VH-VL binders against ER membrane protein complex subunit 8/9 homolog. Designs and how they scored, part 9

Target 1, 192 residues: ER membrane protein complex subunit 8/9 homolog, of Dictyostelium discoideum (Social amoeba) (q55fm0)
Amino acid sequence: MNNNISITTEALSKAHLHSFKHHASSVNGILLGKADKNSILITDIIPLFHTQTLLPMFEVAMIQIEKYCRDNNIDMVGYYHSNQCIANELEPEPIAKKIADRLNNELNNMCFLMISKIEVNRPSGLVSIDKVGSDWLKNRKTLITIDTTSNSEDINEILKRNLQNIKESQIYDFEEYLSNPTRDWLNKSLVL

## First folded at step 12 (VH-VL)

Design m4 (from j7 with heavy chain L50M)
Fold by OpenDDE, fold request of step 16:
Structure m4 (fold): chain C 192 residues (1-192), chain A 122 residues (1-122), chain B 107 residues (1-107)
Amino acid sequence: as target 1 above (192 residues)
Amino acid sequence: QVQLQESGPGLVKPSQTLSLTCTVSGYTFKEYRIHWVRQAPGQGLEWMGMINPSGGSTSYNQKFKDRLTISKDTSKNQVVLTMTNMDPVDTATYYCARAPYIWGEGRYFDYWGHGTLVTVSS
Amino acid sequence: DIVMTQTPLSLPVTPGEPASISCRASQSVSSNLAWYQQKPGQAPRLLIYGASTRATGIPPRFSGSGYGTDFTLTINNIESEDAAYYFCQQYNNWPLTFGEGTKVEIK
């Protein structure tokens, strides 16, 4: 596992927006960026599900995401997940671990991040989940850095603004795409 | 036609750093992954690591992770292998190989370079 | 790491006869198994991927079978040009691993 994880404000905002849109449900998606030997930089996310994660549909989504990645010179670098009741800081749900295993088997170099509440000592609101043997365990010691190279605005201000502007209504996941194919689940046109 | 070609020094002294370059042609560089595989004389094949030319992400065999770095130059269609602290035990033919970039597949090697022999000796 | 074991390590064959090489994985690799041919002084050449799919340009006399832990490469009506080393490779788990190789010799 990588010890140095960085995420752009844009990617982080999208992940939180997805979680907020479906705050009463578990949500998940794919992290995009670049992964090297000791670090992972996350520059975008692709939201997948907000109700039940169906493995066959997950596989279909991954094929499309991989094509998108090749077309845009970016790589899949990880998985994000939010359990129901984020406030309880529960361990990853079994389905999350299963998806993480599947992704790890394909990518070999990836991160698994849980969406949690933003805190003073964890401004990203993300927690790293590390693979330990055959299991996935929280590692709260892992620092996740917010990359402010492109945007130096405070993440809390960004999220507040997004909520005020009802930006959660503009983000779509793959599940929503399945129900309505006109939905842009890659969120290519989303501006935050 | 698809071609891969390794280039670099055939002789390296112990403790020195090896640098090899894989130059590819005949296809779109970012559409395939590039792997490094070595073969000691009279021995089997050993996977070392790989790079995704599209995004630049890398993956390594844990055995080599501390000494091995793989990078790319997209403008030249090249992948570079750098390995530090070479030892006579690292004497081998080094290959770069292409693998399809397909979800659930593509971790086999459909095209190989001719290989370059690297001898580590004083 | 998944260990790939090939048998036999040496296989003398008479021209026109079939040759069979076995590859056993220490754990299941599903159908994520490839076979390669390597002649002296040359790089490996892909023969089979997905356990049973022939690569482009590979003659029909080469075939692969198996699933899980046991796999077989079969060369029907072996020709003199088939003298080479043959390797299996699993790509189900990281790190990718190869068999020891089997030397096929023509009698």
Scores: ipSAE 0.917, ipTM 0.952, lowest interface PAE 0.5, mean pLDDT 95
Fold by OpenDDE, fold request of step 16:
Structure m4 (fold): chain C 192 residues (1-192), chain A 122 residues (1-122), chain B 107 residues (1-107)
Amino acid sequence: as target 1 above (192 residues)
Amino acid sequence: QVQLQESGPGLVKPSQTLSLTCTVSGYTFKEYRIHWVRQAPGQGLEWMGMINPSGGSTSYNQKFKDRLTISKDTSKNQVVLTMTNMDPVDTATYYCARAPYIWGEGRYFDYWGHGTLVTVSS
Amino acid sequence: DIVMTQTPLSLPVTPGEPASISCRASQSVSSNLAWYQQKPGQAPRLLIYGASTRATGIPPRFSGSGYGTDFTLTINNIESEDAAYYFCQQYNNWPLTFGEGTKVEIK
């Protein structure tokens, strides 16, 4: 497992927008970037679901995401999940663990991040979930940092501005794509 | 025709660093993963690690993680293996091998280099 | 790590006869198993993947079967050119692991 996770403001902003757009539901998606020996850099995300996660459809999405990754010289490096309710928000749902297992089996080198709604002692409420045996448990020792190399602005200001500008209306996930194939669930045109 | 070719020194002294290069041709570099596998004389095969040429992500056998680094040079269609603190026990034929880069598939090796023998000796 | 155990380690076979090699995994690897042929002085060559799918260019006399923990490579009507080492490899779990190899010799 990697001990150091870095996430760009852009990637983090997208994940938060996805969570906010579907604030009444659990949300999840794939983390993109580069995974090295002991560190992972997250530079983008692909949002997947906001209601139910169907494994067969997950597989379909992953095939497309992998192709996208090859085409854009980026790798899948992990999974993010945000629970619907704030109670026990740091405990991944069973479906989240299943997806994480599937991804881990494929990638070997990946991270699993929970997006907290109330946690304030970690960068933007991110919590690392590590595989321990056959289970997934939160690990507070994992360092998560915001990559500000491309943007030095405070992440809280960015998130606030995005919401003020209703940027959540511009982000789409794979589930929305299934309902309307014209929607850009890869969010290639999304500018934050 | 798909080809993989390992190149590097055939002799390394103990405690020195080994550097091997895998040069690939006959296909699109980023469409497949590259793995390193070694075989000690008269022994079985041992997986060492891999790299995704597209994004550059790597994965390692824990046994070698502290000594092994895999990198790529996309402009040359090359993958480089660097292993530090070599020991006589590391004497082996080192192979680079291609694996499918397809979700739900891969992690088997459809093409191999010829291999290069690396002897660690004083 | 998943340990792959092959039996036998040496298999003398008469031309025209079938040869069977067993590979056992220490835990289930589903159908994520490959077989390789390696001749002296050469790199391994992929024979079978997905436990039972022949790789491109592999003769029909080579077949793979099994699921979970027990797998078999069968070479029907063995030919002199089939003299080689054969290895199984699981790719269900990390790290990837190989069997010890079976030496097939032609009588």
Scores: ipSAE 0.917, ipTM 0.952, lowest interface PAE 0.5, mean pLDDT 95
Fold by OpenDDE, look of step 13:
Structure m4 (fold): chain C 192 residues (1-192), chain A 122 residues (1-122), chain B 107 residues (1-107)
Amino acid sequence: as target 1 above (192 residues)
Amino acid sequence: QVQLQESGPGLVKPSQTLSLTCTVSGYTFKEYRIHWVRQAPGQGLEWMGMINPSGGSTSYNQKFKDRLTISKDTSKNQVVLTMTNMDPVDTATYYCARAPYIWGEGRYFDYWGHGTLVTVSS
Amino acid sequence: DIVMTQTPLSLPVTPGEPASISCRASQSVSSNLAWYQQKPGQAPRLLIYGASTRATGIPPRFSGSGYGTDFTLTINNIESEDAAYYFCQQYNNWPLTFGEGTKVEIK
């Protein structure tokens, strides 16, 4: 496991928007970026589900995401999950662990992040979930830094602005795509 | 027409750093992962690590993680293996191998380089 | 790490006869198993992946079977050109691991 995880403001904003859009539900998605032996840089996310994660549909999504990654010179580097009501810092749901296992079998070098409340001590609102044996456990000691190289604006201001502008209504996940194929679940046009 | 070719020094002194280059051709570079596998004389195969040429992400065998770095040069269709603090026990034929970069397809190796023998000796 | 154990390590075979090589994993690898052929002085060549799928260009006389922990590579009607080392490889878990290799010799 990498101990150094960085996430861009853009990627973080998308993840939070996905969670906010479906605040009453669990949500999950894929983290994109670059992973090396010492660090993981997350530069984008692909939102997947906000109700039930169906493994067959997950597989379909992953095939498409793989292609997307190749085409855009980016890699899948992890998985994010938010439990119902992000205010609750609970353990990952069983399905999240299963997905994480599946991803880990494919990627080997990946991170698992849970979306939680943004706090002073945790400005990203993200918590690392580490694989320990056959289980996934929270590791609150893992440092997750916000990469501000491309945008130095405070993340809280960004998130506030996005909510004020109802940007969460503009983000779509794969599940929504399944119900309406015209929806851009890759969120290529989303400007945050 | 798919080809992988390892190149580098055949002799390295103990404690020195090994650098090998895998040059690929005959296909789109970023469409496949590149792995490094070594084989000590008369021994089996040992997986060392890999790189995704698309985004540049790497994965390593924990055994080599501290000494091994894999990188790429997309402009040259090359993957580079760097391993520090070489020891005679690291004497082996080093292979780069291609693996499908498709979800659900396993990490098997459909094409291999010819391999390059690296001898670590004083 | 998953340990892959091959048996036998040496297999003399008469031309025209079948050859069978066993590969056992220390834990289940599902169907994520590949077989390779390696001739002296050459790189390995992929024979089988997914436990039973022949790679492109591989003759039908090569077949793979098995699931979980026990796998078999079968070479029907062995030919002189089949003299080589054969390796199994699991790719179910990281790190990827190989069997010790089986030397197939033609009598």
Scores: ipSAE 0.903, ipTM 0.948, lowest interface PAE 0.5, mean pLDDT 95
Fold by ESMFold2, look of step 15:
Structure m4 (fold): chain C 192 residues (1-192), chain A 122 residues (1-122), chain B 107 residues (1-107)
Amino acid sequence: as target 1 above (192 residues)
Amino acid sequence: QVQLQESGPGLVKPSQTLSLTCTVSGYTFKEYRIHWVRQAPGQGLEWMGMINPSGGSTSYNQKFKDRLTISKDTSKNQVVLTMTNMDPVDTATYYCARAPYIWGEGRYFDYWGHGTLVTVSS
Amino acid sequence: DIVMTQTPLSLPVTPGEPASISCRASQSVSSNLAWYQQKPGQAPRLLIYGASTRATGIPPRFSGSGYGTDFTLTINNIESEDAAYYFCQQYNNWPLTFGEGTKVEIK
């Protein structure tokens, strides 16, 4: 049984803006929310890297995010990755597959999403990457729906407004936090 | 002094729904995942599923996925197993057990409940 | 699912002698293997995790070894209290799976 994947407008906006901020490189991060028997709801994301993903630093980030999850009654539910400026848009890079394997071993019930362009046939701009045997393969048939329960504003309007106001410059990831610890990689003060 | 205790009916009729409660104490609830494992008479152990104490995310053995629901009530330090369409082959001792909720730590069970025998019979 | 195969299924032992139980996984589980002791009518007790790490309060006569697909639990200087069922469990892959068990009996 395939999971139904939904993502809140705010989480979706943060993921796309993370990718927009770092248009010349790959980006990645952790999806947070709740994974149930037949569904995964993504309610937040934690941006991680935009230059080079070093596995030891990834492990450090995971320890901190797990603590955050315990303190805030939320779970890790997946991983996102974007190749948007350099490689095949929907082909997972080797490092992304390694991270997905590591997370799948830990979580069991998770999703792996690639960030792509928002379009009529893909309103979220996300594509599911499914575990098939020992590999991770794109599945363009899986629909990722936008959960508008908490915010009914159209995602395109949110992204337009935030890009016009250069709000993507205010999104920090774990890599930036490592360089300057005053940068809040949880982005709690970000208003989208 | 870590304790896990299963509670619920000892007898269920075929096709009915089983509900078991695991009540835990003596440790910080959110530091461990709770799993359910059963053991049919004279048989080995069978993993059923688990629940994260944080957001309540669940994972199930595919064998039980359509019949099994695991939920929690953090304020009561409780995890509840609900299993529909019980059959005589589901007669078993049901255990709850905890595993570390620490990134990179294994999924081994350092404390188990005493177990509760559930018989499915007319 | 990873199948865990234990041998022997029954192991008569003499007090004071060592005993060994084997557990074989159908594919590599790295060192993600645990051993449990279970006495009749009781819950399992964790003996070993990580293939070779003794759990808290477990006496040193219990030791584990192995990596990948082949694992061994060794009980040195068998005592009468060690008569029980012993199970291995892998936690490398989902679903978690257990061996069939080995009944250790005092001759």
Scores: ipSAE 0.827, ipTM 0.900, lowest interface PAE 0.6, mean pLDDT 89

Design m4 (from j7 with heavy chain L50M)
Fold by ESMFold2, fold request of step 16:
Structure m4 (fold): chain C 192 residues (1-192), chain A 122 residues (1-122), chain B 107 residues (1-107)
Amino acid sequence: as target 1 above (192 residues)
Amino acid sequence: QVQLQESGPGLVKPSQTLSLTCTVSGYTFKEYRIHWVRQAPGQGLEWMGMINPSGGSTSYNQKFKDRLTISKDTSKNQVVLTMTNMDPVDTATYYCARAPYIWGEGRYFDYWGHGTLVTVSS
Amino acid sequence: DIVMTQTPLSLPVTPGEPASISCRASQSVSSNLAWYQQKPGQAPRLLIYGASTRATGIPPRFSGSGYGTDFTLTINNIESEDAAYYFCQQYNNWPLTFGEGTKVEIK
């Protein structure tokens, strides 16, 4: 595999908890980290929408995230999406493909990940969606590993503990910020 | 005011590794991406790759991906191109150029270096 | 890869006359096109971006037009210092690609 994707336990926890907070809807957001020749490391995520993605508002969010990246020596490296419908949890919705196209045009070197269930054969709960010609198709062969350098705790235990303590309620996305500007969608003070 | 300057060897033997440094000045390093572009004698320009000034993420033309590494040293305002296994076909003038690091603005180059000719010959 | 085709490859002109250089893309690049000037022994200089927006400090005699696949750089009231190599670049798709260039010479 030429593009090895890894994600820190902290970033992975945040993405899953965003999905858990909005269990009855689709969610999406931006992956942050560093993309190199043969690898992408995801170290943070920025939650965006949990009802409808409005493309003009997405563009506004991107401008602000870019400034955040410059200020924090980090890069946009991808996009994540979680479907509302469990039966088709790995099939990208049309809006997700449109966003991925827009990001690919800006970034070139990026990943598009779908959030799914954590299982023995999918420890991160993530599946890569690759650009093939003009379309975006799932690629089950892409290995997505959990980078445990800063936190070696099992992701299942982290999620269980945080859900028990209702910590997902403290995660805000850009949509929530638009409704109430006091909601910090960058989640700078979040402790999981 | 704004200046980009390429430096490195003018002659490299086949199979050796090329290392070129782009030193920039006259602007805030994190406000622009740096790209590398080359032009073989009598041929058109070829985009090689780029690096983000923020986290140092890179993107490469697939043609060069296996041989090319771009890195940065923000404290020195430098971007380094390293290309392994050089071949006479790689003889070209190599340029660094900057593009706005602004979402949606596009990837056009408002300042270029003067270029450095690299000849690959025994 | 998007192929950018420039015409003409060589363009002799007389001072005071207009000059036009065409750039054609193998598929639509929307308005994501730039034009550059390079004089011998000098760094390339950005003239136009976004197909028609003049870069800072570029004289108004330079203008760009076009959308999609067909683009034109026009130099009105050409001056002797405009003798140079001119090339277009698309930034709609990866990898970024360039036209072959047009040598503009004063007769």
Scores: ipSAE 0.835, ipTM 0.902, lowest interface PAE 0.6, mean pLDDT 90
Fold by ESMFold2, look of step 13:
Structure m4 (fold): chain C 192 residues (1-192), chain A 122 residues (1-122), chain B 107 residues (1-107)
Amino acid sequence: as target 1 above (192 residues)
Amino acid sequence: QVQLQESGPGLVKPSQTLSLTCTVSGYTFKEYRIHWVRQAPGQGLEWMGMINPSGGSTSYNQKFKDRLTISKDTSKNQVVLTMTNMDPVDTATYYCARAPYIWGEGRYFDYWGHGTLVTVSS
Amino acid sequence: DIVMTQTPLSLPVTPGEPASISCRASQSVSSNLAWYQQKPGQAPRLLIYGASTRATGIPPRFSGSGYGTDFTLTINNIESEDAAYYFCQQYNNWPLTFGEGTKVEIK
């Protein structure tokens, strides 16, 4: 497991807005960036599903994301999940654990993050879920920092502005792309 | 034709740092991961680590994690292994090998370099 | 770490006859197993992946079988050029691990 996870303001914003757009359901997606021996830097995310996640469709998405990574000199570095049920906000659902197992087998060096509320003691709103034996368990000791190198604006201000302007409606996931191919699930034109 | 070629010093003194370069040709660099594998004289093969050609993400065998760094120079079609604090037990033939960078495909090596013997002694 | 155990470590063979090499994993590796040939002074050569799929350019006299923990490489109609070192590799779990190898020699 890595000791240090960093996520850019842009990637963090996209993940939270994906969750907000579909607040009545669980959402998930892939973390992109670079993973090294002691650190993982997340620089982008690709939203995947906001309804039931079917594993065959996940496999199709992975093939497409891998091609994107090769073409853009970026790597898959992990997986994020946000639960529908507020009572079990940080307990990974069974499907999320299955996806994490599949990714861990393929990547070896990756992180699994749950999206939660942004709070004083959790400024990113993210919690790492670590593989411990055969299970996936919350690890509050994993440091998750916000990398402000390319964008120094506070995450709360970005989220407030974009929610006021209903910009989360412009974030598309793979599920939405499947129903309407004009929806760019890579979100290349998105401005937050 | 696909070729992988290791280069670097054949002799390193104890405590020194080893640097080996794997130069590849005959295929599209971004389509394969590069792994490093070593074999001590009279012993079996040992996986050391790998690097993605895309973003340069790495994964290491825990045995070597504290001493081993794998990096790439895409413009030169090169992958570099750097290992610090060499010890006589690290005497081995070092291979680079490529594995498919295709989702769901196995981690098997369809092409290997010829290997370079690194002897660690005073 | 998954330990891969090969038997035999040395295998004398007669040209024209079949030969078999066994590889056992300390826990299931499903079908995630590869076989390699290495002749003296040469780079290793991939023979089989996925336990039973021949790599490109590998003659059909090489075949692989097995699933889970027990795997076999079979070389039918041994030719003199098949004298080499053969080893298995699992890729089901990290770290990747290899068998000790089998030296095949013409008697």
Scores: ipSAE 0.831, ipTM 0.903, lowest interface PAE 0.6, mean pLDDT 90
Fold by OpenDDE, look of step 12:
Structure m4 (fold): chain C 192 residues (1-192), chain A 122 residues (1-122), chain B 107 residues (1-107)
Amino acid sequence: as target 1 above (192 residues)
Amino acid sequence: QVQLQESGPGLVKPSQTLSLTCTVSGYTFKEYRIHWVRQAPGQGLEWMGMINPSGGSTSYNQKFKDRLTISKDTSKNQVVLTMTNMDPVDTATYYCARAPYIWGEGRYFDYWGHGTLVTVSS
Amino acid sequence: DIVMTQTPLSLPVTPGEPASISCRASQSVSSNLAWYQQKPGQAPRLLIYGASTRATGIPPRFSGSGYGTDFTLTINNIESEDAAYYFCQQYNNWPLTFGEGTKVEIK
């Protein structure tokens, strides 16, 4: 795993929107971008589930996501998860660890990020989860940098604006797609 | 016809940097991953690292992580291996190999380059 | 790292006879096991992947079996052209690792 993780404001915003839309549930998804020897840059996300994550459906999603990645010259670089109670900053749920293991087995070079409350000392609201032996543990020392190259606006202002505009209603995850195939779970039309 | 071809210097001095290029043809470049594998004379095969030609993400064997960099040039259908601080122990035939870019499948190598011998000597 | 151990390291075979090469993993690799043939001065060639699936163009006399930690490559009716090194490779865990290789010689 890389210790230098960067995430664009757009990607971060999408992740938080997904979490906010389903604030009463656990949510998860895939992180897209580029991973090299020393760093991971996250430039987009694909939201997956907000209720129960079923591994077979996860596998189906991964196949489609890989195709999407190839078509769009981007890579899967990680996994994000939010527990049902974000405020408690609990350890990753068991299912999150399982998914992370599966994904790590495929990618080798990836990150696992938990969505948490945005704080002054944690402006991204993200916490890195590192693989330690056969387990996944929080590493609060890992710096996650918000890439403001494309947008220098403060993330709090962005999130506030998104809420005011009810942008969470416009984001769909893979689970929603499964229930309604007309839903754009790749969120190509989402403008943030 | 799928083809992979390694190119670069056959001789490198100790402490110098090795640069090898893998040129691929006969298929869509971004549809497969490219790996580097080396084989010391009379020895087994050793996996070094890989690159996803789609987004350019890389993965490395921890043994080489500090010295090895893999990159791509999509316009040329090329993958480049750069390894610093070469030592005589790094003398080997270096192969680039193609692996399926399919979830749940291939980290096996369906096509290999011919390999290029790199000798590290003063 | 997963260690792949091949047995035997040298295997003399008479033409027409079968040859079997064993590959043992230090831990389970499920069915994520490949076999390669390498002739002198050549690059490896994929024979089997997924422990038992023959690659395209590979003759039926080559077969793979096994699951978990123990795998076998079988070459039925050995031909002179089969003289080569054979390697197993696991791709269940990172880093990818290979066996030591088995030299098949024709008597």
Scores: ipSAE 0.900, ipTM 0.947, lowest interface PAE 0.5, mean pLDDT 95
Fold by ESMFold2, fold request of step 16:
Structure m4 (fold): chain C 192 residues (1-192), chain A 122 residues (1-122), chain B 107 residues (1-107)
Amino acid sequence: as target 1 above (192 residues)
Amino acid sequence: QVQLQESGPGLVKPSQTLSLTCTVSGYTFKEYRIHWVRQAPGQGLEWMGMINPSGGSTSYNQKFKDRLTISKDTSKNQVVLTMTNMDPVDTATYYCARAPYIWGEGRYFDYWGHGTLVTVSS
Amino acid sequence: DIVMTQTPLSLPVTPGEPASISCRASQSVSSNLAWYQQKPGQAPRLLIYGASTRATGIPPRFSGSGYGTDFTLTINNIESEDAAYYFCQQYNNWPLTFGEGTKVEIK
């Protein structure tokens, strides 16, 4: 089902910086916000993996994220994925489709987004992947807008500034947290 | 002592808007989703939709999507169902019910309200 | 939508004897099935969830079994208070759906 999808500049920046940090690999994570009958607003993201996603560890992460959501009055609203191979960057990998199926079964009202390049015809750099029958297919007609209400700075300038300052190194994912628990994968102190 | 209680009008005219309130107590509000289920006289149960206690995200049965809105007021432990353009076929007992808000747990209803009958007639 | 079909629709029973109610799903629901008891003018009461797990406070004479598409609620040692409607509900797929109900009557 097509929803109007909005993402805040800050959430969008985090997702792109997660991908930039691990540009030689696939990355994924969870979209947080609020899902209504006609729209999904994404206000934060939680980065998960940048190497091989292991499904048991994904389930552990979901339990923790759900508690975070209850404690912070926010909801899981979707999943993002960025492919390692630029040539097929909009075709979701099999593991991403499997995770999306798992999430769709739990959430019902969610979005699945692929991270791609920011371009004139794709200002967010995001493409919606919709469930069609038993498969997940890109849908370029889904409206994805950047919510600039709290931050009106151009996303390209935000990314340029943060990459110049190597801020992507300060974004941690769940995989990095598992290796070193001092790495806050919720990124509570991150300022972009 | 878990308790759910529906309140609202018992009679609604066709084309008017119904508003029902589910007031809950005796449990931690954020640990359960609230669902709305209705039962027409002499008929089975029909799931209408639900709301997350955390951020208030909603999900609806497609049958009702265009007319139904579910919202919450956490400070009052209340969930509100609003349904527009009521029709005599919408005459039913309306229940709120809770389901676990736990990743991987089922969507079964361990506690229900007593139900409120809403009759739609002119 | 997953259609839940119950048989029988009416079930006369004798106190002290077992009774069984069948519920069939139009496609697999794994073990994601609940059973409810509903007496006239009352809300449903949860009996069984996860196909076979008794809810809190439910007497041991109620048991559930099944997996996939075929499920059974068994009431052993029927008591007069067990006269009621019984419904199954699947929670494997959206939207959530219920069976038509089985009226259990004491002979």
Scores: ipSAE 0.829, ipTM 0.904, lowest interface PAE 0.6, mean pLDDT 90

